# VH-VL binders against q0atu2: the designs that were tried, part 165

Target 1, 119 residues: q0atu2
Amino acid sequence: MLDKKARIRTSREYRNVFEKGKRLSGRFLIIYYVENALDNNRFGFITNKKIGMAVIRNRIKRQLRAIVREYQGQVKNKHDIVLVARAGIGKSSFEGMEKDYIAIMKKAGLFARNANKID

## First folded at step 8 (VH-VL)

Design tc32 (framework fv_dusigitumab)
Fold by OpenDDE, second read of step 9:
Structure tc32 (fold): chain C 119 residues (1-119), chain A 121 residues (1-121), chain B 111 residues (1-111)
Amino acid sequence: as target 1 above (119 residues)
Amino acid sequence: QVQLVQSGAEVKKPGASVKVSCKASGYTFTGYDINWVRQATGQGLEWMGWMNPYSGYTGYAQKFQGRVTMTRNTSISTAYMELSSLRSEDTAVYYCARDYSYWETSYFDYWGQGTTVTVSS
Amino acid sequence: QSVLTQPPSVSAAPGQKVTISCSGSSSNIGDNYVSWYQQLPGTAPKLLIYDNDKRPSGIPDRFSGSKSGTSATLGITGLQTGDEADYYCGTWDSSLSAEYVFGGGTKLTVL
């Protein structure tokens, strides 16, 4: 589980990301990202009900959290990042989802240049 | 060679259901999603949804949510699309199409020959 | 009506060049690869272009695709009578509920 300080929690925080941030879409994920004034990154997660039943949504959310946690230390500092799961995310394995995350984060230029394990 | 062969034409009454089949050959059936696309006479293409033959997972267009069911029988490499509560506006040619997906890319590289479904009183 | 906008029709004489535009938004063409499909009269659609500008095997180099911003373009040079068909652009729409979307289609007439 992500540290509390690494989580976007409030509606206002989410709104700020959506309104002021940039949007980039991958195969299974959409990310919204904006610079923050903090010393740490914060992550938010959104799963649409159209993805499936609550058990499925919860599974996807757990997987996304695991991925974000795995690569958290390699993300450029001072960003608020919201991950939105697309309805078709069920097509992907965990590995596929991870690859998609990496791909989209690379496109966004959010990985540090010295980041490891980014393929 | 890759082939998708669909079932024959259907004539249905309003309120009925139709189930179209799509038999795949020439490739590993469970390796590629099957998409369904329909086309009303003289109209454009309309995407209906996708089905993953391995997992059985599906994603439907919002327009058809609750009315369409996509399934498969892996033992015979056949995908099915069932549309219920048929109405006249559902009259169209229905296509199955293989989805080549690789990360962020996805395109329909092989198509069935189409199945004409006519809904009339 | 269609999420992606295409001209309803284009026409040109044999040997000429035609272009078909496909206009979308950031959530579809902007974020995703565009494919083009050719549909000859009375037949199923056929993949013509994928990943914005790539041709499947068997597709002649007379056909080309490009993408810029939220728009895509299909180019056909050396137009032949056999090119008379409907052409559709397609891509995924990157919304909370991802759906594949097509253009309205363009009827190409060879004069």
Scores: ipSAE 0.021, ipTM 0.674, lowest interface PAE 6.2, mean pLDDT 89
Fold by ESMFold2-Fast, scan of step 8:
Structure tc32 (fold): chain C 119 residues (1-119), chain A 121 residues (1-121), chain B 111 residues (1-111)
Amino acid sequence: as target 1 above (119 residues)
Amino acid sequence: QVQLVQSGAEVKKPGASVKVSCKASGYTFTGYDINWVRQATGQGLEWMGWMNPYSGYTGYAQKFQGRVTMTRNTSISTAYMELSSLRSEDTAVYYCARDYSYWETSYFDYWGQGTTVTVSS
Amino acid sequence: QSVLTQPPSVSAAPGQKVTISCSGSSSNIGDNYVSWYQQLPGTAPKLLIYDNDKRPSGIPDRFSGSKSGTSATLGITGLQTGDEADYYCGTWDSSLSAEYVFGGGTKLTVL
């Protein structure tokens, strides 16, 4: 479960990330990301209705939150990051989503090296 | 400059297959999903399906399921839509369109010029 | 045969204003954001409005959109001859497991 403090909660906050942030695409995920003025990272999750029925969208959202929580210690601090699910994510495995997340975060320069705890 | 350039007009016999291409330029091809939409003469727009150029995964409208195949070649930034078992009712202009996905929904921000497919005997 | 209902045609004189309606149900317009596409004679459709009421870069503010319940409306003020086109609303339909649906189209004639 991601702590309340680590979640982007309002539509205004989401719009700020989309407006000011950078976009990077993976196989099943798109991220929008921007540095924030806080002392922690915040994550948002979007599963558009094009992804499928509510059951599929809710499953994907839960799995993405679990992946983000697992790797939250690797993410460079002070960023707002929104994950947007791409068409076809419903056909991916949990492993496939996890690998895609790691790949896009590394490509974005948002993953800290394992040896370095960035504060 | 985002641009989607489609292949030229095709004339086919009933029962044949047609393969329409859509070449993308001005952006990272694998970064945006592609949708296919058709328009029969004097009729409205009809959605056929989506294709994710990064994964190769597809989703088709129920009425085209079993007759349509959407693919891509990432080395030349080109999407393809193949429609088989053609009928006279398939006579239409076929469009590819780029999917822009963010927030709660997606929409089609750039469209190809269209490919006219005529099915006649 | 379209899932979303639009009037087949609308007409007005230059300088006037028109509105084009788009009616759906709870599974499409009622639960999703609506886009509008303009198709000039002999050309491909072009995105005109997205997210119910937002304009892409290059679309003048005389074009506007709104949504209420299961219906959406496209408004055009200061009508020009170059606005003669077919206009389509579109959205995702949640009951169809992620199929995109269009309105039947409205032919705008500037007389």
Scores: ipSAE 0.726, ipTM 0.896, lowest interface PAE 1.3, mean pLDDT 90

Design tc33 (framework fv_dusigitumab)
Fold by ESMFold2-Fast, scan of step 8:
Structure tc33 (fold): chain C 119 residues (1-119), chain A 121 residues (1-121), chain B 111 residues (1-111)
Amino acid sequence: as target 1 above (119 residues)
Amino acid sequence: QVQLVQSGAEVKKPGASVKVSCKASGYTFTGYDINWVRQATGQGLEWMGWMNPYSGYTGYAQKFQGRVTMTRNTSISTAYMELSSLRSEDTAVYYCARDYSYLETSYFDYWGQGTTVTVSS
Amino acid sequence: QSVLTQPPSVSAAPGQKVTISCSGSSSNIGDNYVSWYQQLPGTAPKLLIYDNDKRPSGIPDRFSGSKSGTSATLGITGLQTGDEADYYCGTWDSSLSAEYVFGGGTKLTVL
């Protein structure tokens, strides 16, 4: 769902974000983030085996990509951002993950106030 | 800087419960999951479960399901592991350990000193 | 019984090298990164290797790790008497409802 150019693809790029980036923890998500030298944002998604079996991990990864895609226009330009799922995320609702993502991104200063959507 | 300090040794009778504490310092307590691992005298390490101190959610090894409860008190950065219906086979050193996620992996980067629990009649 | 298989003991003289194997299956080592933990007598375990082959700060390069298929190996060169300890491999197992599993442990004796 995310454009290819908006995804972190290589292990070297993931490593750069983990080693040089800032870390911020949410209830179900941890983000690592760093400014990049590109003209766009890139996102990475990590669902460790502690999250559950492949079906659960794949579901979580799809849901996180959908959340990121929905709010990509509100993210400050020129950042590499990696989302790491925490233990227990599989017990969360889609809305719970979305709420956590918005809260973390706002706390990190990567989101505008208007990131919250009205029904 | 990062420290996990556990409560002192306990001696319990069969059928009792024991609650071990693990006080974290030197980092943001809610930012890292906590795992519990035990080791009987002369035996290997045995994983018991994880607890996410931010959400309060837990996952337990099948062997301990129904007897173990993992909780926390975020105001004092302390994790707890309570094991009920104690048997002589539960005599072990119990460790808490911090879970660090890096890339597509997680591992236990800091461990508490251990709490000896002896179950005897 | 441990899910991952290690030799129960290994021994070597100071200055020599030793390797410790850790064998699993596709649902654990085959799918996951492996960590190694060192437990000195009377102490808590300490992280020695993570991500198959990476060392935490403070761990000397005498310690190395590798992984091939469903097996992992810990290598120790230039053995010192202070290396006498129990060594455990560990990883997550996707087939066991995401349980962490350890090897049975290997006691290293430096003669």
Scores: ipSAE 0.608, ipTM 0.875, lowest interface PAE 1.8, mean pLDDT 90
Fold by OpenDDE, second read of step 9:
Structure tc33 (fold): chain C 119 residues (1-119), chain A 121 residues (1-121), chain B 111 residues (1-111)
Amino acid sequence: as target 1 above (119 residues)
Amino acid sequence: QVQLVQSGAEVKKPGASVKVSCKASGYTFTGYDINWVRQATGQGLEWMGWMNPYSGYTGYAQKFQGRVTMTRNTSISTAYMELSSLRSEDTAVYYCARDYSYLETSYFDYWGQGTTVTVSS
Amino acid sequence: QSVLTQPPSVSAAPGQKVTISCSGSSSNIGDNYVSWYQQLPGTAPKLLIYDNDKRPSGIPDRFSGSKSGTSATLGITGLQTGDEADYYCGTWDSSLSAEYVFGGGTKLTVL
């Protein structure tokens, strides 16, 4: 699980990302990202009712957190990043989500240049 | 106020390339994706791709993959769309459009005035 | 040919109500918010409806949008001559590498 300090937790923090951040859309994910004044990255996760029932939404959140955790060491520091799960993500495989995450993060330029697992 | 101002009409020969510009003003240029949409005479709208002005990365429609290049100059808040290997079927009005999004939403809230590109021998 | 299907044309007299349908699939309209664009003759498209049913500032409330399942509908009440235009629905399609897709467009004629 992600460290608490690596998570966006408050509505105010989420609003800040949505209002001041940049947006980029992938197949299954939309990311909002903005530079923060911290020494670490923070991640937020949004899953709404369009994805499916609560059990599905919770599964998706767990999967996205696992993906983010796997690659967090390769992400440029000092960013708040919110992952918004698109409705179709509920029908995707874990690998599909992972690929989409990698692709969209690359497009955002959020991976370090020496990142290994994203080649 | 938000404005997108495009370059003037172009006339090209088949096989040539065309580069259309879209100058943005009234907002933070790097904060919003720019989409390109074209419309052939008497036809519907056709999405070509998006460009993120901050990173410079792009997503192109499969139809135009390998033939379209979307770039930007952040110092002058200008986006560019270059289409190569032009053919007669590329004759159309080309639009740039700002992409606004919130949560899962994404829509084109501001459009350029359009650039007519004519491809003829 | 278009991923989203619209009727080619609709017509009505001034003051009447018209509806324009937009049908898609689960990967586009089913999963994503729909926008509508109005294009007056000889002009660039203009955002008319976003997020299925929201109106941008300046758009009168006689324009409405709705979405159900894999279909969306644009409604126009109190039809005016100035409403004569082409109308396009649009949304993202996750099955097409997250491509944006438009309907074929509907020409509205005010009789």
Scores: ipSAE 0.017, ipTM 0.671, lowest interface PAE 7.8, mean pLDDT 90

Design tc34 (framework fv_dusigitumab)
Fold by ESMFold2-Fast, scan of step 8:
Structure tc34 (fold): chain C 119 residues (1-119), chain A 121 residues (1-121), chain B 111 residues (1-111)
Amino acid sequence: as target 1 above (119 residues)
Amino acid sequence: QVQLVQSGAEVKKPGASVKVSCKASGYTFTGYDINWVRQATGQGLEWMGWMNPYSGYTGYAQKFQGRVTMTRNTSISTAYMELSSLRSEDTAVYYCARDYSYYDTSYFDYWGQGTTVTVSS
Amino acid sequence: QSVLTQPPSVSAAPGQKVTISCSGSSSNIGDNYVSWYQQLPGTAPKLLIYDNDKRPSGIPDRFSGSKSGTSATLGITGLQTGDEADYYCGTWDSSLSAEYVFGGGTKLTVL
């Protein structure tokens, strides 16, 4: 479960990330991201109505939170990051969403590169 | 500048298929979902389906399920909509439109100019 | 048949105000954001309003939107002859097969 402190909660905070942040798209996910002035990262999750019924949207949101939680330690500090589900995400596997998340975060420069590589 | 440019007008006989193209420019093609909307003669706008250019996944309106196919070619930033088993009532202008997700919604922010398809014997 | 209900036509004189209604149900307008599209004669639709009441860059502030319950409204003040067009509301319907649904369209005539 993500710590309460690591969640974006208000519509105002979401809109700030959408308006000021950078956008990167993956196969099933879009991320919007911006540096914050806090001591930690914050994550938001959007599964808008085009994805389907509440049961499907809630399952996707839960799975995305689990993925973000698992890779939390690899994320560069002091960022607000919003994950937006794309059309077709409901047809993806958990592993497919996970791979997409990793690929997007690496491309955004938000994942630490191999810190234990010599040279 | 974002543009969606569609293929030219088509005249088809009943029972034939038509394939309309939509070439995107001015943005990363795989970064935005594409929707197809038609407007039959004398009628309003009718949503046909969505296609995710990155994954290739699609979703079709129930009315068109079984005779619509939406595809893309990412190397030329082009989306396609193919409608089979054409009937006279398929005579319409067909539009592609870009899907933009904003907060808890999505909408169609840029549209192609339309492709007129006439089905007559 | 359209899923969302709009009046088929509306008319007013230059400089006047018009409102165009769009009525739906709890599965569409009642729990989703509404967009409005303007279609000038012989052209493709153009995004006019999104997220119930937001304007894209380049859309003048005389165009406004609002939503209450299962209905949405498009307002146009300072009506101009160049506003003659068909206007469509649209939103997602969160039923079993989520689909985008449009209103039947309203033809605006500036007399």
Scores: ipSAE 0.741, ipTM 0.898, lowest interface PAE 1.2, mean pLDDT 90
Fold by OpenDDE, second read of step 9:
Structure tc34 (fold): chain C 119 residues (1-119), chain A 121 residues (1-121), chain B 111 residues (1-111)
Amino acid sequence: as target 1 above (119 residues)
Amino acid sequence: QVQLVQSGAEVKKPGASVKVSCKASGYTFTGYDINWVRQATGQGLEWMGWMNPYSGYTGYAQKFQGRVTMTRNTSISTAYMELSSLRSEDTAVYYCARDYSYYDTSYFDYWGQGTTVTVSS
Amino acid sequence: QSVLTQPPSVSAAPGQKVTISCSGSSSNIGDNYVSWYQQLPGTAPKLLIYDNDKRPSGIPDRFSGSKSGTSATLGITGLQTGDEADYYCGTWDSSLSAEYVFGGGTKLTVL
């Protein structure tokens, strides 16, 4: 699991990202990202009812947290990043989600230049 | 300016298929899902399904499972909805609508002008 | 027959206030944000309210939305003749599958 300090937890924090951040759409993910004034990155996860039943939404969140955890050390510092799951993500494989995450994060320029495991 | 422009009216016989197009402009086509909603004459709105233009994945209402197919051509920013095995009760105006996701919500912020499909023997 | 229940019609004189109710269940309105759509005669629906109570740009503040429990309400003050239209509430329902559901629609007549 992600460290508590690496999580966006409050409605106010989410609102700030949505209102002031940039929006970028990928195949299965939409990311909202904005610089923060902290020394660490924070991640948020959104799975609306369009994704499916609660068991599906929870599975997706768990998978996205695992992906973010795997690559969090390679993300540029001082960012709040919210991942919004798009329709169809529940039909994708874990590898597909991971690939989409990497692609969209690259497009956003959020990976550090010396990041590894980023293809 | 966001616009969704649909194809013209269709007249079909029972048992035939109809394919309605929805051309999007004014935004990144692959960045937003497309929903299809129909409305029979004098009746309310009925949701048919969604299509993710990037992935091509779809979600259909149970009522239309096995009879509806939603596709897209990304090169021309066009979504398609095909309904097969047409029956008289399929006579309706069919709308495409852009899906906007915000927070944990999804709503339809832009709509096509509608396509009238008439099924009669 | 619609999953969400609306009154079939409401009416009022110009300048008056009207409210349109939308009743659902825990699996739809209870757990999800509600949107309202206005459909003028012979036209496509238009987004009127989203996220229970937010107005898109161009929608005057005399239109309002609220949600409580498993019900939503659309309010229209300063009623104008141009408001005569059908109004639909809508939201997602994931009780069995993720489907979008509409109310049956309410015909607003300006007397």
Scores: ipSAE 0.460, ipTM 0.876, lowest interface PAE 1.4, mean pLDDT 93

Design tc35 (framework fv_dusigitumab)
Fold by ESMFold2-Fast, scan of step 8:
Structure tc35 (fold): chain C 119 residues (1-119), chain A 121 residues (1-121), chain B 111 residues (1-111)
Amino acid sequence: as target 1 above (119 residues)
Amino acid sequence: QVQLVQSGAEVKKPGASVKVSCKASGYTFTGYDINWVRQATGQGLEWMGWMNPYSGYTGYAQKFQGRVTMTRNTSISTAYMELSSLRSEDTAVYYCARDYSYYQTSYFDYWGQGTTVTVSS
Amino acid sequence: QSVLTQPPSVSAAPGQKVTISCSGSSSNIGDNYVSWYQQLPGTAPKLLIYDNDKRPSGIPDRFSGSKSGTSATLGITGLQTGDEADYYCGTWDSSLSAEYVFGGGTKLTVL
C-alpha cells in the first residue's frame, strides 16, 4: 500500500507536476515528473473517463498503485510522479502494465537500479 | 510546431471503402493518442473513435463498430482511418485530432485540416 | 442527435458580450471537465477552452469558460467580427462505454 506521504492528493499538486514536469509516454502510461523539495517520492494516478466506467478506472488505478508500490525501492528519491492512463490500458494485462511502467521509468532515468520483474 | 496533415478529398460510390491518412509532425507521434471526428455538411461534430499509436489499440464509437478500422504506421508518423460499406450519409469532412490528457480530462489540442469524403452514385 | 444541448445560434454587435450554454447530464458534464472548440467557416475546429476554464497559449482572456452542475458556459467579451464561428462544447461520457460527446454547436453571428 502506498503511504499517505507518498501520494499526490490535491488538484494544485497535480497541476504543478503537469505544468512544470517532464512528459514521457509508454504504451499504456504517460508519466509527468518533477523533482520536489521533500524527503520522499510522491505518486499520482489519473484514469480519465476515456478509460471507461468507474469500475474499470478504479481497477486500473488499484493495479497501477500495486505496481508502483512493488517497485518503489527502485525509484530515485525526491520526485513527484504522475501516472496517466492512456487509451487502451483497459485491454492490457497486469503484466503488460507492469512491463510498460518499468520501461518508461528506466527511459526517464528515474530507476536507481534495474527492476527484475519482466519476462 | 505541431501539425497534422491529412490526405486529399475522395469521391466514392456506395458500398466502397475509403482510407484517410493523417501525418503527424513536430512531436513524438507515439506519445499522444489520435481521435477521429467527422462532420456532415451543415451538421455538428461526431466522434468516431481513438487510436493509441504506441500500442496500436483502438476504441470505436458504437455507431461505427464493424465498419471502421483505425491503424498507424509509426515509421512515417501516420495514422489511418478506414470506413467501409459507405453510404450517402457518410458524406462528411473527416478530421484527425491529437488527444492531450490533463488532470481529470483529455481534449483535442491539435486538429488536421480535414478530408472531404463524398459518397454518391 | 447531439448528446450535449447548445442553442443553435447567438448574435450580438461588435464590442458586446455573449454567453453560450452547454447542457448535459451526470454521466458527462456533471462528472467531467468540459472543453470548447471554435470552428471558423471552412476550417478545422480549434481548441479554445479546456479543463472547464483554462485557455491554451494564444487564446485571449476575453474568452472564458465555467461549469455548474451538469451545464457549462462559454463567455466571449469584446466581440469582434473574427469571432463569427461555430462553437462546440465537448467532454467524455462515462456511462456504460466511454465516448467523447459534442454539443450540437452554436453559430455566433457578429453584425
Scores: ipSAE 0.762, ipTM 0.900, lowest interface PAE 1.1, mean pLDDT 90
Fold by OpenDDE, second read of step 9:
Structure tc35 (fold): chain C 119 residues (1-119), chain A 121 residues (1-121), chain B 111 residues (1-111)
Amino acid sequence: as target 1 above (119 residues)
Amino acid sequence: QVQLVQSGAEVKKPGASVKVSCKASGYTFTGYDINWVRQATGQGLEWMGWMNPYSGYTGYAQKFQGRVTMTRNTSISTAYMELSSLRSEDTAVYYCARDYSYYQTSYFDYWGQGTTVTVSS
Amino acid sequence: QSVLTQPPSVSAAPGQKVTISCSGSSSNIGDNYVSWYQQLPGTAPKLLIYDNDKRPSGIPDRFSGSKSGTSATLGITGLQTGDEADYYCGTWDSSLSAEYVFGGGTKLTVL
């Protein structure tokens, strides 16, 4: 699990990211990201009904949190990042999700230059 | 400017297949899902399914499972919807629509002009 | 037969206000944001309202949306002749599978 301080928790925080952040689409993920005034990154996760039943949405959310946790130490500081699961992600493997996350984060330039395990 | 331009009208016999195209422009094609919706004459809108242009993954309405195939050609930003084993009740206007995902929602913000498909003996 | 229920027709004189209801269940309207689409005669549907109550650019503030429980409502004030059209509510339903569902549509006639 991500630490509480590393999570976007309030509607206001989410709204800020969506209104002021940049949007980038990947294979299975859309990310919204914006700089924050904190010393840490915060992550949010959205799995809407298009993904499928609640059990599927919860599984996807759990998997995305695991991926984000694995690479959070390699992400540039001072960012709020919201991950929105795209349709079809439920048909993807965990490795597929991870690969897509890495790809889209690279495209966004959100990984630190000295980041490892992202190739 | 976002545009979805569909192929022309089709006339088919029962049992045949029809393939409708939807060419997208004005945005990143692979960044948004494409939905297909049809409307029989004088009837309401009926959702058929979605296609992710990046992955190629699809989700079809149960009603059309096994009979509909949604594909895409990313090099020309074109989505396709093929419906097989046509019957008279498949006579309708078929629309493609872009799916905009925002927060917890997705909605169809741009629509093609529609393609009339007529199935008759 | 539609998953979402709308009145088949509504009518009013120019300048008046009309409301169109959309009734669903917990698995669709209850848990998801509702969109409304306007379809003028002989044309493709157009997004009118999204996320229950938000208007896309270009949509006048005469159009409004709201949601409560398992029902949604479209409001049109200052009715104009150009508003004569079919209106559809729509949302996602994930009770069995993730499917998008429309209302049956409401024909608005301007008297």
Scores: ipSAE 0.187, ipTM 0.818, lowest interface PAE 2.8, mean pLDDT 91

